# VH-VL binders against Collagen alpha-1(XVI) chain (COL16A1): the designs that were tried, part 6

Target 1, 182 residues: Collagen alpha-1(XVI) chain (COL16A1), of Homo sapiens (Human) (q07092r50to231)
Amino acid sequence: GFNLIHRLSLMKTSAIKKIRNPKGPLILRLGAAPVTQPTRRVFPRGLPEEFALVLTLLLKKHTHQKTWYLFQVTDANGYPQISLEVNSQERSLELRAQGQDGDFVSCIFPVPQLFDLRWHKLMLSVAGRVASVHVDCSSASSQPLGPRRPMRPVGHVFLGLDAEQGKPVSFDLQQVHIYCDP

## First folded at step 1 (VH-VL)

Design M10 (framework fv_modakafusp)
Fold by ESMFold2-Fast, scan of step 1:
Structure M10 (fold): chain C 182 residues (1-182), chain A 120 residues (1-120), chain B 107 residues (1-107)
Amino acid sequence: as target 1 above (182 residues)
Amino acid sequence: EVQLVQSGAEVKKPGATVKISCKVSGYTFTDYYMNWVQQAPGKGLEWMGWIDPSDGETDVAEKFQGRVTITADTSTDTAYMELSSLRSEDTAVYYCATVYEGSYWGMDVWGQGTTVTVSS
Amino acid sequence: DIQMTQSPSSLSASVGDRVTITCKASQSIYSYVDWYQQKPGKAPKLLIYAASSLQSGVPSRFSGSGSGTDFTFTISSLQPEDIATYYCQQSYDTPLTFGGGTKVEIK
């Protein structure tokens, strides 16, 4: 597995505020600068077809972004290979990936609980033809996901990117990990 | 107060090696990349490479690969840039720089520069 | 490598003039461009980061704009202390690359 805080150099980015919590983990406040790294440095062989992405996050009030990418891996031309998109209006997450036919395959997860201005642990897992989202310890949702194109070590990995303008999105993080299983 | 202090000017003969130091104070050395930038007389800025002092990982621009070695000593909070096989076109001011505030790879804290003159 | 093409190479203007410098990236870099000021014999100073954000302590007459491939740096009212060479730099991917610089002089 990978610690994305390290792989994306979040501790080394001065534009990311480090807020000390005396009884808890360090809080990273994003939004002032883009969070990105070349895919080859984060996932030398590309993101595995089966993985789990785990985040501990807090979504902010006054989000004017209708949709934004919580996590995205692009190809060499900047198009998504895979993305986990936040839809603030619908209070949902959408997982999209390049399908074997060239079109995107996707599934949508209602997660209104993420929009309560509190800390939550979010897990996205992708295995075979099923994607699942688990918020905290009390809810889980599984959706079928169509056959996907193998992911390649090209383009860039992004956290917190506005889908319309490509600008950074403000939110707080405590933990970001990817667990990969061949 | 965050500051980077570089070693003094060097005069070298062609074919020699030069090693420049950059001593860090006022922040946690291992939390930030250290960049090296070359500026030839009357010319613009050219990025040479960076080091991650926490694990020693480096990335060096293609033009300097094979001649540049970037290292860091965490016991003394000092970064080093070593340039070998010196030639006259290496005559330049060399800067160390880090991102303490500002952008992801923008550099808001710079050393004062080290002049290297290569002459016969 | 990402190429940064900066224009003009030099300009001269009067105190109080609006000065505009442009920078074009060879590919989309979103908002990942920074602007530096360098005075003779001194290290560069960061003025603008993330295309449009003003660095702490920098006068408000300096501004930046743009996204994608086309970026602009502006001095709204040129002052004598602004005589310097200005550089754009992409902060999207390594190798980090600078524009060729713009030398700004007062008439």
Scores: ipSAE 0.006, ipTM 0.526, lowest interface PAE 12.5, mean pLDDT 85

Design M11 (framework fv_modakafusp)
Fold by ESMFold2-Fast, scan of step 1:
Structure M11 (fold): chain C 182 residues (1-182), chain A 124 residues (1-124), chain B 107 residues (1-107)
Amino acid sequence: as target 1 above (182 residues)
Amino acid sequence: EVQLVQSGAEVKKPGATVKISCKVSGYTFTDYYMNWVQQAPGKGLEWMGWINPSGGYTDVAEKFQGRVTITADTSTDTAYMELSSLRSEDTAVYYCARDIYSGYEDYYYGMDVWGQGTTVTVSS
Amino acid sequence: DIQMTQSPSSLSASVGDRVTITCKASQSISSYVDWYQQKPGKAPKLLIYAASSLQSGVPSRFSGSGSGTDFTFTISSLQPEDIATYYCQQSYDTPLTFGGGTKVEIK
């Protein structure tokens, strides 16, 4: 795997607040500036078709009233190649990706446990025709996901983006990793 | 049969905008990506961008970003390429070309059907 | 961007000769190379896709081979109607990029 905090330069970004945590790893507080990098710098070959995305995060009270992208990779015109959307009203995650036939494919995961103002470990895995979400030590929730267009190293990677306004979303983060062999 | 028919030749002044159409027939328009390719006189082929007519999603080569807009009208099965702020070096033949794709298990790309080309001349 | 270096830029051959054109990619592109024929005043025509697959309706004298970074296009027995410019193109990643072309002429 690789550390996305390093690839997105989060430790070197002055607008990202670094908070001491006597109970564990350093806390990064996002929201004061956009977290984005050209896709080629993060994923030189594009995001792998099969991967696992692992985050340790805390969703703050303000985010509980928003629909926003936790993670998104766009194409050159700003349209999503893949997105992981937080739907705070439904307390769910929606994975959406460009399909082989040109339409989008998507699946929805109920995750009410993420909306408790506490730290959680979130794992998203995409392999073959299945996407799975795993929160903390619970069993994985799996959903079918249609065949997808290969990911391209174009556009930008975003972390924490308001779906309506395109503004940064404030949430707390301790780790982000991508594994290319889920 | 599968056909791509492009609009006719254009003569434009520097600074003008040109919009070229590519009307398809003989296949389902939304099932294939459409490419746009530029060829300056006596020069080689240069990819400008593509569109997925199903979602309207586009990707445009960096050289043409800010000046090229690619669109598709699914009600008329027509793709469009609009090039603004025309310069003399934009004098070229412009082609639309369908992306080859035979299904979920065939991931190969290639341009199997081409329009006849549209000549754009930029002169004062 | 992936650069496609095509050689030679031009060649002259006799009818019945074997003609070979090469393309080199600046990085590994698996088998995602296509080959096109363009006659003066005409749109390009796809001959080979995925490095070695012959397009429907294209004569069997045309063939392609290679993988990774090195690709070859061959005309086994040149015919008068084969006089054209030939282009390779990588389809591995955007922007899609073409080789510089090879002009094939009869001496």
Scores: ipSAE 0.000, ipTM 0.444, lowest interface PAE 20.9, mean pLDDT 85

Design N01 (framework fv_nepuvibart)
Fold by ESMFold2-Fast, scan of step 1:
Structure N01 (fold): chain C 182 residues (1-182), chain A 119 residues (1-119), chain B 107 residues (1-107)
Amino acid sequence: as target 1 above (182 residues)
Amino acid sequence: QVQLVESGGGLVKPGGSLRLSCAASGFTFSDYYMSWIRQAPGKGLEWVSYISSSGSYTYYADSVKGRFTISRDNAKSSLYLQMNSLRAEDTAVYYCARDWGYSEYFDYWGQGTLVTVSS
Amino acid sequence: DIQMTQSPSSLSASVGDRVTITCQASQDISNYLNWYQQKPGKAPKLLIYDASNLETGVPSRFSGSGSGTDFTFTISGLQPEDIATYYCQQYDNLPYTFGGGTKVEIK
């Protein structure tokens, strides 16, 4: 696996606030500037076909009125190759990816526990034709996911992007990792 | 060390069918995407199709979509192209090429096999 | 589809000359362009990937540059074994597309 805090240059971005907690991990506060890097710098060979994305995060109350991408990789034309979208009205996550034939494939995970203004560990796992979401120590929620188009090392990686306006979304992070060997 | 060997080319009449094979050796075949690329006599290169390392994902150029089917057998380290409803404009040397779908370049190519579609 | 226009279609040069080939994309492809060499009667060989990176084992006289829509491939000090047709190829979008090729001959 690898640490996306490093690959997305979060520690080197002055607009991302670093909150030192003497009793716990460093907190990164996003929203003041876009969090994005060219895909080739983050995933030189593209995002793996099978992976787990792990975040330790806190969703602020002002995000509860938004639909936004927690994580997204675009193609060269700016269209999502893959996205993990937060739907605050439904209290759900939607995973969406380009399908094998050019259509989109998607699945939805109810995650009302994320909307309590507290820290949570979120894991998205994608393996074969199944995607799963784990929140904290709860049981995995699994959904079928249709056949996907291979990921390309083009476009950009985004973290915290408003789906309608394309502007940064403010939320707090402690950890972001991708695992290719779960 | 890396070797790709095509076979199955020949003369066919318009409307006919052919199946091309590509035998791979010298690398872990199941780790790589594979492509077919063709070249009409005296003309340039045209990408035809790819298949993912597992075989789960395929993509075709519009000129061959619905007529050609790419497949692979990882246990035999072999790649195939089933060509149906052949047309005169399908006449070409067909190359198999090693492709890492995320790298998107062709680092090793076979010698090619000639397909001639003529009455 | 992204159209790749390659220029010139052919050229003749002397051993030791500097040869320049250009490739123009119909839309911005960043640096997602490869260059291949095809010698007469043989399969193509990768020379340059991602616009400017030299493939392992390829002589340093070959180089590539450019980004966006305009790309250049250069042979510094042409050798007899460089007689070949050269192709650019984009991978910014599917389908992958090749330029029309540039045939390089001596004299």
Scores: ipSAE 0.006, ipTM 0.472, lowest interface PAE 17.1, mean pLDDT 85

Design N03 (framework fv_nepuvibart)
Fold by ESMFold2-Fast, scan of step 1:
Structure N03 (fold): chain C 182 residues (1-182), chain A 122 residues (1-122), chain B 107 residues (1-107)
Amino acid sequence: as target 1 above (182 residues)
Amino acid sequence: QVQLVESGGGLVKPGGSLRLSCAASGFTFSDYYMSWIRQAPGKGLEWVSYISYSGDTIYYADSVKGRFTISRDNAKSSLYLQMNSLRAEDTAVYYCARGYYDILTGYEFDYWGQGTLVTVSS
Amino acid sequence: DIQMTQSPSSLSASVGDRVTITCQASQDISNYLNWYQQKPGKAPKLLIYDASNLETGVPSRFSGSGSGTDFTFTISGLQPEDIATYYCQQYDNLPYTFGGGTKVEIK
């Protein structure tokens, strides 16, 4: 696996505030600038078919977006190859990916625990025809996921993007990693 | 009309226990985070504890951790604070406050109760 | 914990004056700051949320500004009913913390 903080150049982006806490991890505050890189720079061979995305994050009430992408990889035309969308109104996560026939396949995970103004560890794992979400030490929630198109190293990777306006979304991060062994 | 009414305050000796209640009306209680905030006589505000709408998420200020327990009963629209091992420093007016409701429209403490006085002395 | 330093601790002003209160956070809290008014013997009342937004029903003479670590609360044209203690409060992180308060009096 690998560290997306490095691959998305979060430490090199001056608009991302670095909050140093003597008794805790470094906090990255997003929202002031887009977090994006060409997919080829982040995933040279495309996102693996099976993977786990792990984030340590804090969602803030001032985001004011009803829906926004926590993580997204687009294709060459700017459409999502895969996206993990936050729905603030429903307090849920939606995973959406391009299906084998070109239509999207998706599944929804209720995660009201993420909306408590506290730090949480979130894991999304995708393996075979199953996607699972695990928050902190709670039990994993699993959903069936239809057959997907292979990921391609085209388009761009985004972290924290408003679904309607395409503007950066404000939230705090400590860690973001991809593992190829879900 | 939103109303929060605290009760259960009174005089107690050091080491004693007291349970505060907050009765909510005029809104859907089960949709809101709730907090207890205290104020010692002539002093400023100190946040004590919060509880999420479901009761799954609870946090305490370090000054009360291990001694106080926050709880709620959504069927009765009531918030509670069980206070054990009380100290003179716990003497304060205790306020029940409505917390965050909605990511798009909410903010932390938009309605407060009238407060209930807890006096810890011998 | 995030420390909130509020100044001045007290001030005296005349009706019609412009009153300014400052609040400083020990670390960056973006715009996650509220301002409250507390009259003697009463519970606090929310006036400003998210650093600069006026709560519904609150007179327009009250305003807030700032982001990051430095915040300002202003009363433009002080009225007799504005005599109270004012508190800032951060909600960027738990525990929630309040400033020490500013007592506003009429001279």
Scores: ipSAE 0.000, ipTM 0.499, lowest interface PAE 15.5, mean pLDDT 85

Design N04 (from N01 with heavy chain Y33W W100T G101V S103E E104G, light chain N93Y Y96L; framework fv_nepuvibart)
Fold by ESMFold2-Fast, scan of step 1:
Structure N04 (fold): chain C 182 residues (1-182), chain A 119 residues (1-119), chain B 107 residues (1-107)
Amino acid sequence: as target 1 above (182 residues)
Amino acid sequence: QVQLVESGGGLVKPGGSLRLSCAASGFTFSDYWMSWIRQAPGKGLEWVSYISSSGSYTYYADSVKGRFTISRDNAKSSLYLQMNSLRAEDTAVYYCARDTVYEGYFDYWGQGTLVTVSS
Amino acid sequence: DIQMTQSPSSLSASVGDRVTITCQASQDISNYLNWYQQKPGKAPKLLIYDASNLETGVPSRFSGSGSGTDFTFTISGLQPEDIATYYCQQYDYLPLTFGGGTKVEIK
């Protein structure tokens, strides 16, 4: 796979706070600046049709009142090719992608366990016509996902973007990784 | 035009300390991430540490973590490496290198400064 | 840490030869690999970045290819000034890691 911490230059972004615990993992605190890169820089061939996105994250209390994109890849016009949206009001994740016919296809995953102010490992897997979400050691939650348009290396990749205001969202990360054969 | 000049190397006994400096010129130093990379005599390259353009973020190779400290002074266009608890295996030429802003490649290197740790 | 295995460790070739060096990553690093040239007594010089892109001012006889875990560096038509040690380096994962180097010598 791909380590998105390096591809999105998170370690090289001065506005991302690095918190080192004496006997703990390095914590990256987002929110002070936009996390974005051109798609061709992050995914030179476009995001694969089949992939797994793995994050180790902690959702902060103030984000519990917001709707925001945890991960998004836009097209050349700025519309999402694919997005993973956090709906804090519903305590859910929504995966949305451009369909083969130009309409969006989407599915929703209830993930109340992410909203406990603790660290969690989150895995989103997209394969064929199915998307699945795993939280920690829990069993997979699977949803049907309609046929998608092939993803293209255009537009921009975003991590932690407020859906209403377009501003950075503050949350904590330890790991962000993409695998191309889920 | 771009120039990086290391200094501060020398002979030191095991357990001793040494501070390396890198003087940068010909570019806006405060815009670039900087790295230290070392090479033991007759051996290959080993990345040691990097520091962000503002100095707020650092990372170290496990071999030097807890013993070495990277720092910078943007007003003086200078990069530093404080080396404590030196060991024989730290004997190497230490290079200062400029890292490009969002790519992890080193487009300019200094000439290197030799550190010898010997009794 | 990502281990970069470079082969061969040394090779001997004649001026005008095609020289090929390989680099293997222990995990997928996409195209986030660079190649450096180091002449005796001098600092390394960047030749190729992002697996296949030639750095400005570097002669076109140098080229790189590959993605994922397997990468190749080629000198088409070796010149006397190309006698050096060549290193690959990945930058997809921290810590940054280099291959062991390939020493290119003249016969």
Scores: ipSAE 0.000, ipTM 0.461, lowest interface PAE 16.1, mean pLDDT 85

Design N07 (framework fv_nepuvibart)
Fold by ESMFold2-Fast, scan of step 1:
Structure N07 (fold): chain C 182 residues (1-182), chain A 120 residues (1-120), chain B 107 residues (1-107)
Amino acid sequence: as target 1 above (182 residues)
Amino acid sequence: QVQLVESGGGLVKPGGSLRLSCAASGFTFSDYYMSWIRQAPGKGLEWVSYISSSGSYTYYADSVKGRFTISRDNAKSSLYLQMNSLRAEDTAVYYCARVGEWELPYFDYWGQGTLVTVSS
Amino acid sequence: DIQMTQSPSSLSASVGDRVTITCQASQDISNYLNWYQQKPGKAPKLLIYDASYLETGVPSRFSGSGSGTDFTFTISGLQPEDIATYYCQQYDNLPYTFGGGTKVEIK
């Protein structure tokens, strides 16, 4: 595993506000600028086929976008290899990845508990033909996921991007990690 | 020309304190994470600590956590390491190093080092 | 912590020789590995980053390869100025850890 705050240069980016409370954790406030890096600098061999993505985050009331990418890796042409999309209207997460047949494979996780304006720990794990989402201390929700194409170290990694306009989305982060054995 | 110059090393008794300084020049200091790396006499390299470009995020090796404090003054282009409760095993040359682009810790420039000797 | 095991601990070679040093990680670190050169009495210098990329100004006789747990550093055509100790370093996870070093001497 590894820390995406470091690999995405969040601490070095002046447009990301760092809110330090002496008695609490450092808070990173996104939204003022795109958070992106070339995939080869974040995942030199491509995102592993099996992984867990762990975030500690707070979704804001003023996130007006109906759908936006919490996390996305594109290919060399700018099309998604994998994305984790927030649907604010349905209060759900959708995982999409390029399938072996060329069509996308996807699964949807209802997560209304993320939309309470409070801090939550979110874990997405992908292993074999199953994707799972775990929020805080609740039971994991698992969904079948079809066969996927191997991820490649091309394109770019994004955090917090509007799905249609490509504009930054505002939300707060405390941690972002990838683990290679979910 | 990037330069890093360490100072503040010396002889100190066990339980004592020292403050190391690193003066940076030739680059925009406030844009870079900075690190301290040490080397005991005749031994290999050991990473000690890093500090983010703004100073708001720090990390320490377990061997020094709770005893050492890394800090920086971007207006003075200076990095510091406050060392308390020093032990014989802290005896080493301490290097100031710059963390490379994209926050990837390839240490692309190092100072000359300053020797810290902890002995009675 | 990720442990980096470097071999050999020392070697002696002649000018013009091909020198090979290996570094093994206790777990998969992808290609998140750097190589440094430390000449006697001097600070270390970055030679290779991300396992295989040559730092600017570093002679092309130095090269790196490998991924996962097994990495190799090579000097093709050893020169007298290459007398140094060479270190690998992983940056897949904190704390950053170095190999024990390989001392290269000329016969």
Scores: ipSAE 0.000, ipTM 0.463, lowest interface PAE 16.1, mean pLDDT 85

Design N08 (framework fv_nepuvibart)
Fold by ESMFold2-Fast, scan of step 1:
Structure N08 (fold): chain C 182 residues (1-182), chain A 122 residues (1-122), chain B 107 residues (1-107)
Amino acid sequence: as target 1 above (182 residues)
Amino acid sequence: QVQLVESGGGLVKPGGSLRLSCAASGFTFSDYYMSWIRQAPGKGLEWVSYISSSGSYTYYADSVKGRFTISRDNAKSSLYLQMNSLRAEDTAVYYCARDQYYYGSETYLDYWGQGTLVTVSS
Amino acid sequence: DIQMTQSPSSLSASVGDRVTITCQASQDISDYLNWYQQKPGKAPKLLIYDASNLETGVPSRFSGSGSGTDFTFTISGLQPEDIATYYCQQYDNLPYTFGGGTKVEIK
């Protein structure tokens, strides 16, 4: 596993506001600048077929009507290899990934609890042919996911990208990690 | 064993169209991305386009975007390049080549056809 | 687009010589670079993939090295059948781009 805050250079980006609290975790406020890095700098050997993406985040009211990518890895042509999309109107997450035949596979998770203007821990896990989303201490939501091709270390990684306008999305973040199956 | 055979080249006037074909044998065609590469007489190699194993994903060099269309027929183990609005600068030998086995594998053009000549001239 | 600058454009060497060709990328491409051999009138043939890996069936006198922006291709002990044009190619980003080629001839 590895910390995406370090891999995406969030601490070195002056436009990302750092809110320090001596009695709590550091808060990063995104939206003022793009959060992106070449994929080979974040995932030099690609992403394993089985992984977990864990975030501690707070979604702000101004994103209520937006569709945006919480996490996305593009290919060399700029198309998604894998994406986790927030649909604020439907209060859902959609996972899309490139399948074995070059076609996309996807699944949708209802997550209305993320839209309460409070901090939440979100976990997306992909194992075998199942993807699961876990919010805080609630029950996991699981969906079948077709076989996917391994992620290639090309293109770019994005965190917080508006799907309609291609601009950064403002939200607050405490941690973001990728865990790989040993 | 693995063979790629191009056809469909010829002489065409500027503004005309040609359709190139590439017949594949000796491997499971539907498992591979496929590329077209061209070479103008006496010049170097220029990559033109590729297509994913299923045909759902394509990419084109800027010089041909909007004029050329890559496609495939996996049942016939055949790759195609439809070339429209041809220009003198499109004059080249066109090669088909086998690309990556699956998306995410290393990309190297390990087998090439013999090439087919396209001449765009008045 | 990533530009690949290959040098020299041509060279003449004697049988048994060590021949070195270089390729420079306009930006960091890690090790995502291949080398091809093209004999007169024939299609290119893959020799080296991912900067330093020898393709199956290719003689061990051919080798590649380098990473980032600077790459080298070497023929250790040039043979008459090595008369050809050699090309580097990057696949770090689309479009794939080739070097200008190096024509190798025997003196």
Scores: ipSAE 0.000, ipTM 0.474, lowest interface PAE 16.2, mean pLDDT 85

Design N09 (framework fv_nepuvibart)
Fold by ESMFold2-Fast, scan of step 1:
Structure N09 (fold): chain C 182 residues (1-182), chain A 121 residues (1-121), chain B 107 residues (1-107)
Amino acid sequence: as target 1 above (182 residues)
Amino acid sequence: QVQLVESGGGLVKPGGSLRLSCAASGFTFSDHYMSWIRQAPGKGLEWVSYISSSGSYTYYADSVKGRFTISRDNAKSSLYLQMNSLRAEDTAVYYCAKDYTEYYSYAFDYWGQGTLVTVSS
Amino acid sequence: DIQMTQSPSSLSASVGDRVTITCQASQDISNYLNWYQQKPGKAPKLLIYDASNLETGVPSRFSGSGSGTDFTFTISGLQPEDIATYYCQQYYDLPLTFGGGTKVEIK
């Protein structure tokens, strides 16, 4: 597995606010600067074909965007290889990936529970032809996912990116990890 | 000692089918991406197909899409290429190739000896 | 697809000569280029990865350089055992593509 706080250099980035609370966990506040690294730095061989992405996060009352990428890996031309998109209007997550024939494959997960101004643990699991989302104590929601193109170690990894304007999105993090064999 | 041994090549008529096999040893097969690369007699190298370590991701050259299927059996440390609707231009030596280390991608550090596929009437 | 144009297609040189082969990509591929050696009747062998890194066990007379669209492979003192065809290969994007090869002969 990968600790993405370390791989994305979040602790080394001065523009990311570190909120130290004597009685609670360290909180990273994103939004003031882009969170991005070349894919080769984060995933030398590209994102693993099967993985679990685990975040402990807090979504603020207004994201000020209709849609934004919680997590994204682009290709050499800047198009998403894979993205996990937050749709604040619909209160859902959309997983989208480049398909085997060049079309995108996607699936949508309703997650209204994430929009309550509280801390939540979110897990996205991708294995074979199935993607699943787990939020806290909720049952897993699973959706079919079509055949995907191999991930390439090109482009950039993004965390908290506005889909329309490419600006950083403000939200709070305690944890972000990727597991290669969930 | 890494070894890749191809088999299954032979003479086949246009429109026919062949299944190539590659037996791997000397490394943890289930951790590595694998490719098939071919070479027509007297010609250069042409990448044919790629399969990820678990088999979930595959990619094919346009010349073989819809006709060839790459697969693997990690329990048997074996890679396969099912070739259907064969054409004269598919005549080539087919190599099984191992992707480099887990720290690199798409560089082929070990190759099999190759197996000859001849498509002719 | 990214096209790889390799030149020359063949060359003849004497033992001890410096041999250079070039490879041009149809677009910027940064340093995502490998070089292979194929001796007659044998499978290819990886010599150089990521444009300039020498594979373990490969003699130091072999070197690679370049970035972007223009790449060079050099043999600084040609030996008889270097008679082979040499190929460049890009892995910046799929599909993976090889150059047409350069046949190196002695005479």
Scores: ipSAE 0.007, ipTM 0.535, lowest interface PAE 12.7, mean pLDDT 85

